# Ledger of designs, part 40: miniprotein binders against a2bj90

Target 1, 235 residues: a2bj90
Amino acid sequence: MSRSARRKTSALNTVLRVVEVFASIQGEGPFTGTYSVFVRLAGCNLRCPFCDTRYAWSLEAGKPLGVEELVEEIARYEPSLVVITGGEPLLQRHPLNSLVEGLESLGLRVQLETNGILPAPARDEQLWRVYHVVSPKDVPVRVPGAKLHPSWVDYARATGRAWFKFLVANEQHVREVAEYVAKLGIPRSRVYIMPLTPEKLDMKELLELHSRIASLAVKWRLNFSPRLHLLVQLP

## First folded at step 19 (miniprotein)

Design OB3
Fold by ESMFold2, fold request of step 20:
Formats: structure tokens, sequence, C-alpha cells
Structure OB3 (fold): chain B 235 residues (1-235), chain A 84 residues (1-84)
């Protein structure tokens, strides 16, 4: 194999299809409130009806961007957290591992957001060492084909670096989540319930929904996730 | 396709009529949890109607189904309160 051929192979493994890169606040899950840079990767293996980032569904929505260039762009924001999201970021698993390697070499903390359909990271992947917020879509919102891969539960137990976040509308949904996580052996300390918020809610409605779901979280002894960026009107 | 759209529009209209009745009955009870369920159903039904008007029929169906589930929950609670 020529040196030129090896370089071409490496270049292919260093490209991600990226929809957007921007600074904001992590509004959901265990890192809520953290100054973050978001990297939204193109492509998704679901078409959730309630998705608020539909512009990221197609791989063609993303522009090819070199991993090294992307790391430098992210670093200039001086983030406290780098959130890799999408679509479904694990559809670009191989170059994503290269991005994580670059970010970790700079000491940057990384969190992945995933729908959990694709398997959890293997121990020899760079993704093994980062944080994950897994948002299953098979319960209670019942998106067809959205089955959580069981390896995520094993990964969470082995590493302590995964949490599970569920969209809920009411107490019946919370009961379904509680039954689901109990059957899978997911401890409630790893579980977040989050309000299912359609577009165009006024602030009063948004606050009322947050209050009701937060009260249910207390009642069911689960963690509560806001959608803080909606409350403070950030992207 | 047009037949499916007409059925969806009719279903949303029927749900809106049913919800109007549930809201009025919930108000008469004075029960805060029941009134919240009625308001929650209204929120999701409004989302369904908006999605339908934009031609997003998958979103419309999702929120319609959710609204109908909450309406049924509210109706069950109304019947429970009537027996008390």
Amino acid sequence: as target 1 above (235 residues)
Amino acid sequence: SEEIRKRAEEAIREAQELLKEVIERAKKTGDEDLQWLAKLAEIYLRAAARAYQKGDYDKAEFYLDLALEIIEEAKEMLEELKRK
C-alpha cells in the first residue's frame, strides 16, 4: 500500500457530515445549565413525529467537515461541555470516534445524545470514555422501530457514564417509564423524565407543564429534566 | 390521499367537540387535576390541528392520538367523580 493510499483512507475516516455548530446552554438531563458547544450531526434512523430538529434527518443536510478543523472550531468557543447530537450521531460512528479523540486530547468534556437504537460503545472505542444521555423512543411515546439496544444498560452499569431520558405528558406515561426501567434493571437514579413540549406553547403553558412533570418526578422518585433552553429562549 | 386527509380533518374536529364538553364538565367539578387534564388535552389537540394545517400529518396524528388518550383519562375521572 502506497503512502498516498494510506493518506486517502485516513482522510475519509476524518470527515463528519455536520448540520450546525453553536454555543448555548445544555438545557436537558444531568448537565443542565452547562455552557456548551453543540455539534449537530446529519442523519437519523428515526422520523419521530415530535422531533424539533427535523432539519437534521437527512445526511444531505450536513456539510462534510474535517475532524481536525471541527476540533479547532469547537475549541475556540472555550466550552465547558461539548454536546454531540443530531439526528442520530452514531450513524457516523467511525469519524465520530476520531472527533472524540481530538476533543479529549484538549481536555474537553464530551456528552453524546442518542436514541439508543445502535449499540453502546465498545471498550476499545473513544466513545466508551465519554458521557451519554440515551433517549429511548419506544416507551412511552411508542415510535415504531425505536427499540433500545440492551447494551446501553450494560454500558451504564459498567461505566456509570450513561443516563436515560424519557419524554412524558402525564402520570400514565410516567408509570409506563417506571415499569419499563424496572424491567430493564435501570436504577431510578439514572432515569430522567422530561415534559413533552409541542411548538408554540406560551410561557405560562410551558411553565405549567414543567411544574406538573416535575411534581410527578418527585412523586415517582425519578430525576426531572427541564427543557431549560426553551424557558430561557436559547437555541 | 385526499380521503385520508378528510378523515384526519374530521377526526380533529370530532376531538375538538369532545374536548369542549370535557372542559365544561371539568370546570363544573372544580377539581384541579381534572381541569389540568382538560388543559393538557387542549394543548396537544392544538398541536395536532396546527400540524394538520401545515400538512405534517405524522405529527398531527401523533398529537391527536395523545390528546384522545388524555381526553379518555379525563372522561374516566369524570365518571369516577360522579360515583362519589
Scores: ipSAE 0.843, ipTM 0.922, lowest interface PAE 0.7, mean pLDDT 91

Design OB6
Fold by OpenDDE base, fold request of step 20:
Structure OB6 (fold): chain B 235 residues (1-235), chain A 84 residues (1-84)
Amino acid sequence: as target 1 above (235 residues)
Amino acid sequence: SEEIRKRAEEAIREAQELLKEVIERAKKTGDEDLQWLAKLAEIYLRAAARAFQRGDYDKAEFYLDLALELIEEAKEMLEELKRK
């Protein structure tokens, strides 16, 4: 392997395709209410019909940013959490590990948002140390090509640093989630149900949907994830 | 294709008619959960129609199917309420 090939591979591990970087409140999952910097990575391995971030599906929608520059940009916001999201962040796994290393060196907490199709972090990856919110797309709504990788269940059990967030519309969806997580051996304490919200939902309807799904969460003894950013009109 | 568009438009119209009947029946029962299912079906059917108007047929189909599931659940609930 030529010296030129090794230099190109080292450069590939230090550059991310980034759609946007912004500060907001984490609106979803176990870190709801946390002042966060969001790093939206480009590229996705799915085409979910209900995706709110379709502009991130193409790798070309992202700008190339150096990991070091991105760490410095994130640090300027003084975040309580760094949320790495996008299409699918794990499509950029190698430079993402370098990003996590840089952020952790500054003492920053990191949370990844993933669809769970790609394998969970291995023990030798920097990603092993961070928090993960896995959003399966095979239950209760079925996106073609979506399947939760089994290693996420093992990772959750081994580390305690993974949660599973499911989009639901009604009680039947909540039942399907309950059956699915029981079958996989996912503890209910790590399961979040979240309202399936269409675009441009009226605030009254949005609140009522939240109330109905939250009541189902209590009934089914699952955690509830709001869409807090939609409720408070933040990014 | 124009055929796919036409079929999707017809399916949305049929779902709107079914939903109208369900809403009218649901109002007569006074059942709040049934009324919510009908309202939720309306929310998703509106999302389907908006997606269709934008030429986003994948989103239109997704929300149409979801609305139809809720319409069917509401119909089943209506038949259960008649038996009580």
Scores: ipSAE 0.824, ipTM 0.925, lowest interface PAE 0.6, mean pLDDT 93
Fold by OpenDDE base, fold request of step 20:
Structure OB6 (fold): chain B 235 residues (1-235), chain A 84 residues (1-84)
Amino acid sequence: as target 1 above (235 residues)
Amino acid sequence: SEEIRKRAEEAIREAQELLKEVIERAKKTGDEDLQWLAKLAEIYLRAAARAFQRGDYDKAEFYLDLALELIEEAKEMLEELKRK
């Protein structure tokens, strides 16, 4: 490879397409209640009909940001957790590994949100060291083209740093999740069910939906993920 | 197309009529779980209608299908309650 080709490949590994950076409370999954900086990356490999972040689907919706600049921006918030989300963060895997390296060098904890279609991190990736919340889109709600990559089950077993979060509406969906995770050999302690909430839900209806799904989580011996940010009216 | 829009509008109207019947039947049973299913179907059907009004037909279809599944589940529960 020419010196020019190496410089172009190095520059591609140091720039992320970022939609937004903001501080809030992690509202979902095992880190619910944690003061977090959210980094929403641009681009997604799905088109979920129920997606509330459709503005992040295109890579062009993101601005190019340097990894070093982004690390400095994140560090100024003094976060208890850095949440990497977006469309699908793993579409930017190479510069994302560089971002993780920078954040970990400052002692910052990192959690990734992914749809689980792309392969789990390999042992030589910086992403291997972070926490992952995998949100499959093939069960119980079926998005065309969604399939959980089997390496996520292996990663979860090997590291204990992955959880699986499923959107559910009723008991039938919870049953399908229970059957699916049993078939894959995913421990129930790593499974979260979360209410499937439409946009602009009334607060009373939102609370009742949370209550009903939480009761199903207890009945089915699964963890419950709230949409805490919606309940407390944070971003 | 205007034809796709019209068909989606008709499907939402039909679901609204089915849901009205289920809600009125559910009120007569006093069953809280059945009443919740009917209410949940209403929530999703409203989401479908809002998506449709915005021209988001994929979202409209998704929430319509989910509302119809819940309407069918509620109908099954109503028939089970009549047999008891």
Scores: ipSAE 0.819, ipTM 0.923, lowest interface PAE 0.6, mean pLDDT 93
Fold by OpenDDE base, fold request of step 20:
Structure OB6 (fold): chain B 235 residues (1-235), chain A 84 residues (1-84)
Amino acid sequence: as target 1 above (235 residues)
Amino acid sequence: SEEIRKRAEEAIREAQELLKEVIERAKKTGDEDLQWLAKLAEIYLRAAARAFQRGDYDKAEFYLDLALELIEEAKEMLEELKRK
C-alpha cells in the first residue's frame, strides 16, 4: 500500500458523521438514570416505521467530525456515561473504534446502542471493551431486513457486557420475546422489555402503558426498560 | 398512489368502527384489563391516523396492524368473559 493509500485509510478511521451531541439522562436499558452524553451517529441500515430519529437515517444528515475533537467535546460534559447511538453506529465501525479508544483513555465509560444486524465486536476491536445494548428489530416487531447477528449472543456470553432490549405492546409480544431469548440461549437477566410508544403520547397514557408493561416484565421474569426521558421530559 | 392512500383510509376507518364496538362492549364488562387493551388499541389507531395524515404510510400500516391485533385480543377476551 502506498503512503497516500495509508493516509487515506487513516483519515477514514478518524472522522465520524455525527448528527448531534447532547447531555441528558439515559432513559433506557441497564443504565437508566445515568447522566450521559449522547453521540448520535448518522446512517442506518434499517427503516423502522416506529423510529423517533428518522433524521439520522442518511449519512449525509451527519456532519463530519474528527475523533479527537469529538473526544474533547464529550469530555467537557464530564459524563458518567457516553452513549453512542444514531441510526446504526456500527456502520461507522472503524472511526467508532478510534472514538472508543479516545474515550477510554480518559477513563470514560461507553455504552453502544445497536440494532444487532451487524456482527458483534471482535476481541481485537476497542468496541469489545464497552457496554452494548442490542435492540433486535426482528422480534416481536418485525422490521424488513432485520435479523439479529448470532455473534451478539456469543459476545454477551463471553463478556457479560451486552443486554438485549425489545419493544413490546402487550403480553403476546412479551411471550414472543421470552420464547425467542430461550431459543437463542440468552439469559433472562440480560433481557429488557420496553413499551412501544407512539409519538406525542399523552403523559397519563404513557404512564399507564409503562405500568402495564412493567407488570408483564415481573410476570415473565424479565427486566423492564422505561422510556424515562419521555416520562421526565428530557431529550 | 391514490389507490394505496384510499385503501389505507378505508382500513383505518374500518378499524375505528371495530374498536368502537369493542370499547362499548368492554365498558359493560367492567374488566379493567379488557378496557386497557381497548384503550391501547385506540392509542395505536390514533398513531396510525396521524401517520396517514402526514403521508407516512409505513408508519400508518405498522400502527394499524398493532391496533388490529389488540382489537382481536380484546374480542377473544370478551368471548372468554361471556363463558364465565
Scores: ipSAE 0.821, ipTM 0.924, lowest interface PAE 0.6, mean pLDDT 93
Fold by ESMFold2, fold request of step 20:
Structure OB6 (fold): chain B 235 residues (1-235), chain A 84 residues (1-84)
Amino acid sequence: as target 1 above (235 residues)
Amino acid sequence: SEEIRKRAEEAIREAQELLKEVIERAKKTGDEDLQWLAKLAEIYLRAAARAFQRGDYDKAEFYLDLALELIEEAKEMLEELKRK
């Protein structure tokens, strides 16, 4: 391989297709309440009917950004957490590893949000060292073709850096989640249930739904995830 | 496609009428959990109707199916309460 060809290959590995970058509060999962910078990557391998971010489905929705430039932009926010989301961020796995390397070199905490269809990080990936919130889409709100890759359970056990988050509407859904995680050997301490919240709920409805799902979390001895950003009107 | 759209619209209207009956019956029972179940069905049925009006038929079908599931659960609970 010529040096020119190696440089061209390296340059392609350092470009991400990015839909948006913004500061907010992480409203879901184990890092709820943390001042965060969100990086939404373009492209998704699913077309979930309940998706709130359909504008990120196509890779063409993203603008190409160099990883070094993106690291500098993120750093200016001085975040306590960098949340990489999308679409499905692992569709851009190679340049994503480069981004993670840059963020790690600055001591920034990174959390990835993924639907878990693609495999968990290998030990030699920079993604191995970051936190992951995995949202399987085949239970209880089953999306055809969605299936959690089994490596995520092994990764969670080996590293302690992955959690599993499920949208639920009622106790029947919670029962389905409980059966699913038991079958896969996912410990309850790694499982979050979260209210399935359609858009345009008024505050009373939003709070009632949160209250009901939180009570189910206690009853079933699972962790509860709010959708805090909806409660406090942040993106 | 116009026939498919009309059938989807009618399915939502039929669910809305059924839900009105379920809400009324649930209110008469005084059962808090049953009334919440009916309210939750109403929340998702509103989401289905909204999605349908915007032409998002996949989202509309998703929330309609969820609302119908909750309506059936509520109807079963109503029958159980009647037998008691």
Scores: ipSAE 0.791, ipTM 0.908, lowest interface PAE 0.8, mean pLDDT 91
Fold by ESMFold2, fold request of step 20:
Structure OB6 (fold): chain B 235 residues (1-235), chain A 84 residues (1-84)
Amino acid sequence: as target 1 above (235 residues)
Amino acid sequence: SEEIRKRAEEAIREAQELLKEVIERAKKTGDEDLQWLAKLAEIYLRAAARAFQRGDYDKAEFYLDLALELIEEAKEMLEELKRK
């Protein structure tokens, strides 16, 4: 079958709405520093006031791409990690599972970034096998309508493939995070705190904020996540 | 609406004026943690002002609220240092 005909045959279940595909460095969380290809999926179930990717909120912001074609495009970059992000990627769950299957068949390592509102993967999903960085938005930043689905804690316990990352500005925020994760039974080894960095910070301000939050991470025995891409001026 | 815009503009302006005083008082203390609180409030207040100018009132309100919390904390520390 021709490539065009194969693409049409899979169109209903294996098309993703994609905003952008690009190579960069993973700047946040447990895989910080890894040469990565980012796949930004369209659509989000939140309207976070601090969001820096508002252009991905609408599903219509994405262009339709067939999963098979997307896998081929990603593979050309020879990534060490494929980061699936968005909006909220789990809004396109069914074709996303197809993408993960294709990437895994090539031996590519995959990480999903999610706000955790939709449930964690089931055991029979391809997404069960990949890494997840879950960024709850109900603490400390308290975005309306945000609530971490409890299945993510169960998933993290069962698989060891999920980490939880929180934006914080100061020690009061860190205290709130610590209380939140303790109540949910999330072990501190799975928790990252990351500086809340608005746009247009100069390098001195970026470094001071990083230093202050890193010191709090040590004080509270939590992991620290930088915004490395900001420090090295990558997308 | 027009009333929301007007209220946000006034709130940001008032916070900017208050913060100028807090920054100067913090600088005179020499206290590094207090100066950081004032600086952090300035960072978020600038973010609020920038968002307001772009018409992003949800972002402006988010960062303004954060800046005001930090200003209040800095004022409390200033009063604590004054008693010493």
Scores: ipSAE 0.774, ipTM 0.898, lowest interface PAE 0.9, mean pLDDT 91

Design OB6
Fold by ESMFold2, fold request of step 20:
Structure OB6 (fold): chain B 235 residues (1-235), chain A 84 residues (1-84)
Amino acid sequence: as target 1 above (235 residues)
Amino acid sequence: SEEIRKRAEEAIREAQELLKEVIERAKKTGDEDLQWLAKLAEIYLRAAARAFQRGDYDKAEFYLDLALELIEEAKEMLEELKRK
């Protein structure tokens, strides 16, 4: 009876490993143009050769931040959208659900960016209630180990809160995407194609690539995603 | 390490030489879609070369493979235009 009762609060339940928090414009997908606060979580289960954010691959790249502290920091920006991204945010799923709960209690709108390898949210998770942009990396870009978890299609159908975004270079890639989403039963209204843009394109090249992929989106009756932040030179 | 670097350097150089020929032939056709395809190959080959110079061989290989696919597509279009 002489031993003190053990604390039950776990640091894992209240702490996220965060690479950066910053304000910018959502440049991709269905919320393009929205004033947003980005929360980049550390850790990724892929090593995509085209990744723009390789500095977030290691969990060690993130600093531990308490969830309540993070919610307060985000709220100070007065965002129209909170974008949770990374690496792969679902690697920190448990404390991520706590963050989402805190943000939603303040009436903040939340969007998650994920590569879709880990399962979609369960109905009893706070993540169930937020928006998701799922970027599969197995087609057409063929990143090893990048299989989309089938639960994302079920989740999108059940909730209407998921969209699927694919990097494409040309019409061959668009055809591969169209075949892929048809086989999975993903309606074209939920599909975005986005130009595969290497670093250091001049503005003429960047615009031409956008124009070509946008024309393909119209031809194939798919949604087009720009990379708007590249066009306007924001982070 | 030196083997990988030399092999990648040679592959990029060969692709650059082939692409120069493809660009010139595409320009002579006046076909805008073919010229774009050749330009797109150049964009990704430039990305491959830049990644190679930085020692990012996974990125270099990814963009090189993509550039080579586009070069092959452009060559096929050139043959089709010749038959028309």
Scores: ipSAE 0.814, ipTM 0.914, lowest interface PAE 0.8, mean pLDDT 91

Design OX15
Fold by OpenDDE base, fold request of step 20:
Structure OX15 (fold): chain B 235 residues (1-235), chain A 83 residues (1-83)
Amino acid sequence: as target 1 above (235 residues)
Amino acid sequence: NPDDEDEAQWLLKLARIYQRAAERAARRGDYDKAIFYLELAVELLQEALELFSNPEIRKQIEQELQTTKERIEAYKKKLEEQK
């Protein structure tokens, strides 16, 4: 293999297409309330009609950043958690493993947000070691082409480092989630339901929707995810 | 049942929240997002209709359902014109 071929393969594994990096509070899922740096990666394998981050759908919307430079940028925020999000982060799986290795070497905790269409991490990947919040897009909302990859259920059982987060509007959606997770053999302790909030809700309407969905979470014995960042007016 | 009436009123309110969100999306040309929120509004209005016994309220919900479905079809046409 020529020196040129080794440089091209090393360059492909060390550059991420990044839309934005910012510090905030994790507003959703098992890490709600955690001071976090968010890394939004470019590219998505879905076109969810309700997506609030449509600008991240194309890989070309992201700037190429070196993994080392990105690790240094993240470390300057002194985060309690690094949240890797975007369109679909696992579209950049190879350089993402290198990013995770760099962040873990500094003792930083990492949480991935994924739609669960792509396979779960294998045992030999750095991604195996981090936390994952999987947001299926096949239930209760049905996005064309969305299907949860079965390996996420196996990963959740093997590691205890995965949770499943579902957008819901009413009790029928909560029922569909309960049936779906029961069929897949996902433990209820790993399931979060979250309010399906439209953009620019009035604060009173936002609070009432949170209250209604939280009550359904109790009734159906599921975990509740707020959208805390919307409630406290953070990014 | 007073609990069913409270739930029905909430479902109507939530449907109208999504309808307003759909209108905001449509004004931006986001017709896919507008359709999505109107489809949610239809589901909620249908559920509310099952809970209401009052004929006048039922008639109002049926009219709102029909209007919402017509708006979905109008936005589907606009979405096709963007392709």
Scores: ipSAE 0.857, ipTM 0.943, lowest interface PAE 0.5, mean pLDDT 94
Fold by ESMFold2, fold request of step 20:
Structure OX15 (fold): chain B 235 residues (1-235), chain A 83 residues (1-83)
Amino acid sequence: as target 1 above (235 residues)
Amino acid sequence: NPDDEDEAQWLLKLARIYQRAAERAARRGDYDKAIFYLELAVELLQEALELFSNPEIRKQIEQELQTTKERIEAYKKKLEEQK
């Protein structure tokens, strides 16, 4: 292969379309409270009406960044966790595996956020070794085209490195989640319910919603996820 | 009983939270988000209605339900115009 052809192939395999990189606190799920660097990848295979990051839906919203450059940028933050999110990060699966390889070589812990439509990592992927928070969008709020790929349940059982997170507003939603996860064989220890929180609530309303959903989590013996970044006003 | 009254009051408050969120979304032109929040509000109002027996309170909730459903239909038309 000529030098020019080799360069083209390498650039395609080492470039990610990135919307933003920023430091904050992981506000949701099993790693809540962890000092994190967020990498938001462009592109999404859903158009959820409740999405709070619509600016990441288009692949063109992302800036092309080389994987090596991105690893160096992330490392300068000295994060305790690297959160790869988006849109849907698995739309850029091949260069994402290269990013994970680079981050792992520096001993950095990685968590992926995904809607679970695309399959779970294969055993020979770098993504196999990282943590995943899977947010299915077909329960209790049903988004057209959202269907959890069954491999995520198998992956969670085989590795213990995946959790499932659901937005809920009331007990009826929690019941629907409980029925869904039971049908799929997802153990309740892997399930988080999280308050369906609109933008711009005053603090009293935000706290009461959290309290109500947390009480339901205890009642149904499910894990509770806050939206901590909203409570502490971080991005 | 006291638990039903507390739950009913909370369901009404949450429905109104989502109605306000829908109004904010509609002002930005996000009619799909507005419809989403209004449909949640309808569910919550229907659940609250099942917990109240007082006819005056039930009438107020039913009027709020009707208004909310009309807003949903209006926003569906606006969403189609954006397509």
Scores: ipSAE 0.824, ipTM 0.925, lowest interface PAE 0.8, mean pLDDT 91
Fold by ESMFold2, fold request of step 20:
Structure OX15 (fold): chain B 235 residues (1-235), chain A 83 residues (1-83)
Amino acid sequence: as target 1 above (235 residues)
Amino acid sequence: NPDDEDEAQWLLKLARIYQRAAERAARRGDYDKAIFYLELAVELLQEALELFSNPEIRKQIEQELQTTKERIEAYKKKLEEQK
């Protein structure tokens, strides 16, 4: 089978359940400010009470899309970054590796967002070569069922392509994050604290919360993540 | 102290931000989110209480704590009714 025929057959045989695809700015973590296409995959292995994307929890919320079609749709946006998020994208690990392969073949940069419960990529996975922002949900507040898989720390050390991001409201939360990452051996340079921001704050409150958490980041020598898309009123 | 007063006032303000967020979540029927924000507010009020020395201010915070805990119980009832 020729390359063209194999590619068409691959698109028909490999699907992802996708909730939405849209362009915006990456507002959080180490790639803050980057023009991005977001691919929200269906399904999640957690039910976080603070989740602002509950519509992605069920696999049935996603529509099946062929990987080849999805790669072509993403490419049309000409993104500087492709952000794969969800739910929990690693629930669809096998077809996700196919998507990553297609995106990388076009020279597109890829970042995964994950809660870190499922293991980090193995060396033989396409996901091994992309960027990861891991958001453990067992600290500072404990979400039932959340536990960071230890392979993420090993992966971050081996590759330098993973960072860890934590929602915090106050200094006690930051202390708990600091203790957690020290226990796991995660260097401060890989750690982001981010304001635990409810929906629909007015701009003054949003800025004050950002200022307070940023000051804590400096005090504790951690990286600060904004919620930039909220500050600039983008999706 | 001025630094403790600034922190204590911020903790109270943040607790009230989360209380309002809980009310908004409850209006949408998201009672688990509402409870989550109110539990954060309780923690913040408890921290603020440790920083204020004035007995009248401390009593006001203790009353706000009680009211917030009553709201948590009301929302827990609503959440159970959704199950």
Scores: ipSAE 0.840, ipTM 0.930, lowest interface PAE 0.7, mean pLDDT 92
Fold by ESMFold2, fold request of step 20:
Structure OX15 (fold): chain B 235 residues (1-235), chain A 83 residues (1-83)
Amino acid sequence: as target 1 above (235 residues)
Amino acid sequence: NPDDEDEAQWLLKLARIYQRAAERAARRGDYDKAIFYLELAVELLQEALELFSNPEIRKQIEQELQTTKERIEAYKKKLEEQK
């Protein structure tokens, strides 16, 4: 073996720990209503008390799956959008960039969901070119250790490919969100407020909560995100 | 004022929605989620109390606040025992 036989280009990690892959409708954020395939990656760097996907917190909850195999599985659904979620998907950043490369090569549109603790994509990452919905957990519903990395605001300004989504229950929460995004320089066109919806609400209560939060979004000139999949009873 | 009365009644309704959510979470052993929803309920009840003048309604809200705070403390103990 010579020195020139060594690897000329760094290889990306080819295995992801995957909890589930399924088709549904994107029910939240700027792509609400889009036929989507969801890829839930294992592992999270938070333990949010309101989390509705606690089964994805541990890396051990995920099955190891090759990136090429995963791309083929996703493609068979013929999605209009691929939503990468979790846990916190950026804990598996290197193989995630490989997945994005494969999906992009098929012309598939990709959206990442992240709590924003880990840094935004660098310009030379495949993740740089995809869409991101960032859900900071330090306002108004505060989770210890959940500080938003400032690079997400810079990324959003530079690319226009990031939005910020916040769970709210009342007007006091909306005021806190408005103050937070103003301080960070996040334009309101990039901000969504979403109803803090417990599990198993009556449909009437679910609709009333949506109506109340949507009215606040109009009042505060912010975008409203439903939980549409709950309203139409999809996963 | 109709808007203030509607808001006050909604705050009570939402507090009770979160109280029920906390009970469901506690039945699963998710005491951190239960505490989270009860703390939201406390804030909503406090806000509603500021809007009501009727002494019977205020007394009911104060009782609800007290029992909710006691449940929070009980669940905090359960959470520590889990850890």
Scores: ipSAE 0.826, ipTM 0.923, lowest interface PAE 0.8, mean pLDDT 91
Fold by OpenDDE base, fold request of step 20:
Structure OX15 (fold): chain B 235 residues (1-235), chain A 83 residues (1-83)
Amino acid sequence: as target 1 above (235 residues)
Amino acid sequence: NPDDEDEAQWLLKLARIYQRAAERAARRGDYDKAIFYLELAVELLQEALELFSNPEIRKQIEQELQTTKERIEAYKKKLEEQK
């Protein structure tokens, strides 16, 4: 392999397309309440009609940033967690592994948000070591082209570093989630249900929806994910 | 059952939340999002209809269901016109 091919592959592994970097509180899943830096990567392999981050769907919506520069930017916030999100972060898998390596070298904890369509990390990837919240888009909502990759179930069993988060509106949706995770052999302790909230919901209506879905989580013996950032009016 | 009545009232309220969200999306030209929320509203209205025994309430829900379905078809047409 020529020196030019190695330089092109090395350069492709050192640049991410980034939409935004900001500090906030993790509002969702197992790390709810954690002071976090959010890294929103550009590009998505889905077009969910309920997506609140449509501006991140195109790779061109992101700016090219070097991995080293991005690690330094993140480190300045002194985060308790780095949350890598976007459209679909795993579309940038190679430079994302380099980012994770850089962040872990500083002792920073990393959590990935993914739609679970792309394969789970392999054991030789830096991504194998981090936490993953997988948000399937095939149950109970049926986004065209959404299908959970089976390797996420295997990764969850092997590592204990994956959780599955589902958007729900009513008890029928919770039932469908319970049946789906039972069929896949996902332990209930790894499953979160979260309210399907529209944009600009009234705070009273938002709280009532949270209460109703939380009660269903108890009834169905599933974990509840709030949308804490919406409740406390943070980004 | 009083529990069924509380649940039915909640489902109606939630359906109307999604209908308002759909209308906001449609005003922006986001017809895919509007359709999605109206389809959720239809599911919730259907479930509420099964829980209500009062004939006048049932008639109101049936009318709201029909109107919601007609709006879905109108927004599907608009979504096709954008492509």
Scores: ipSAE 0.854, ipTM 0.942, lowest interface PAE 0.6, mean pLDDT 94

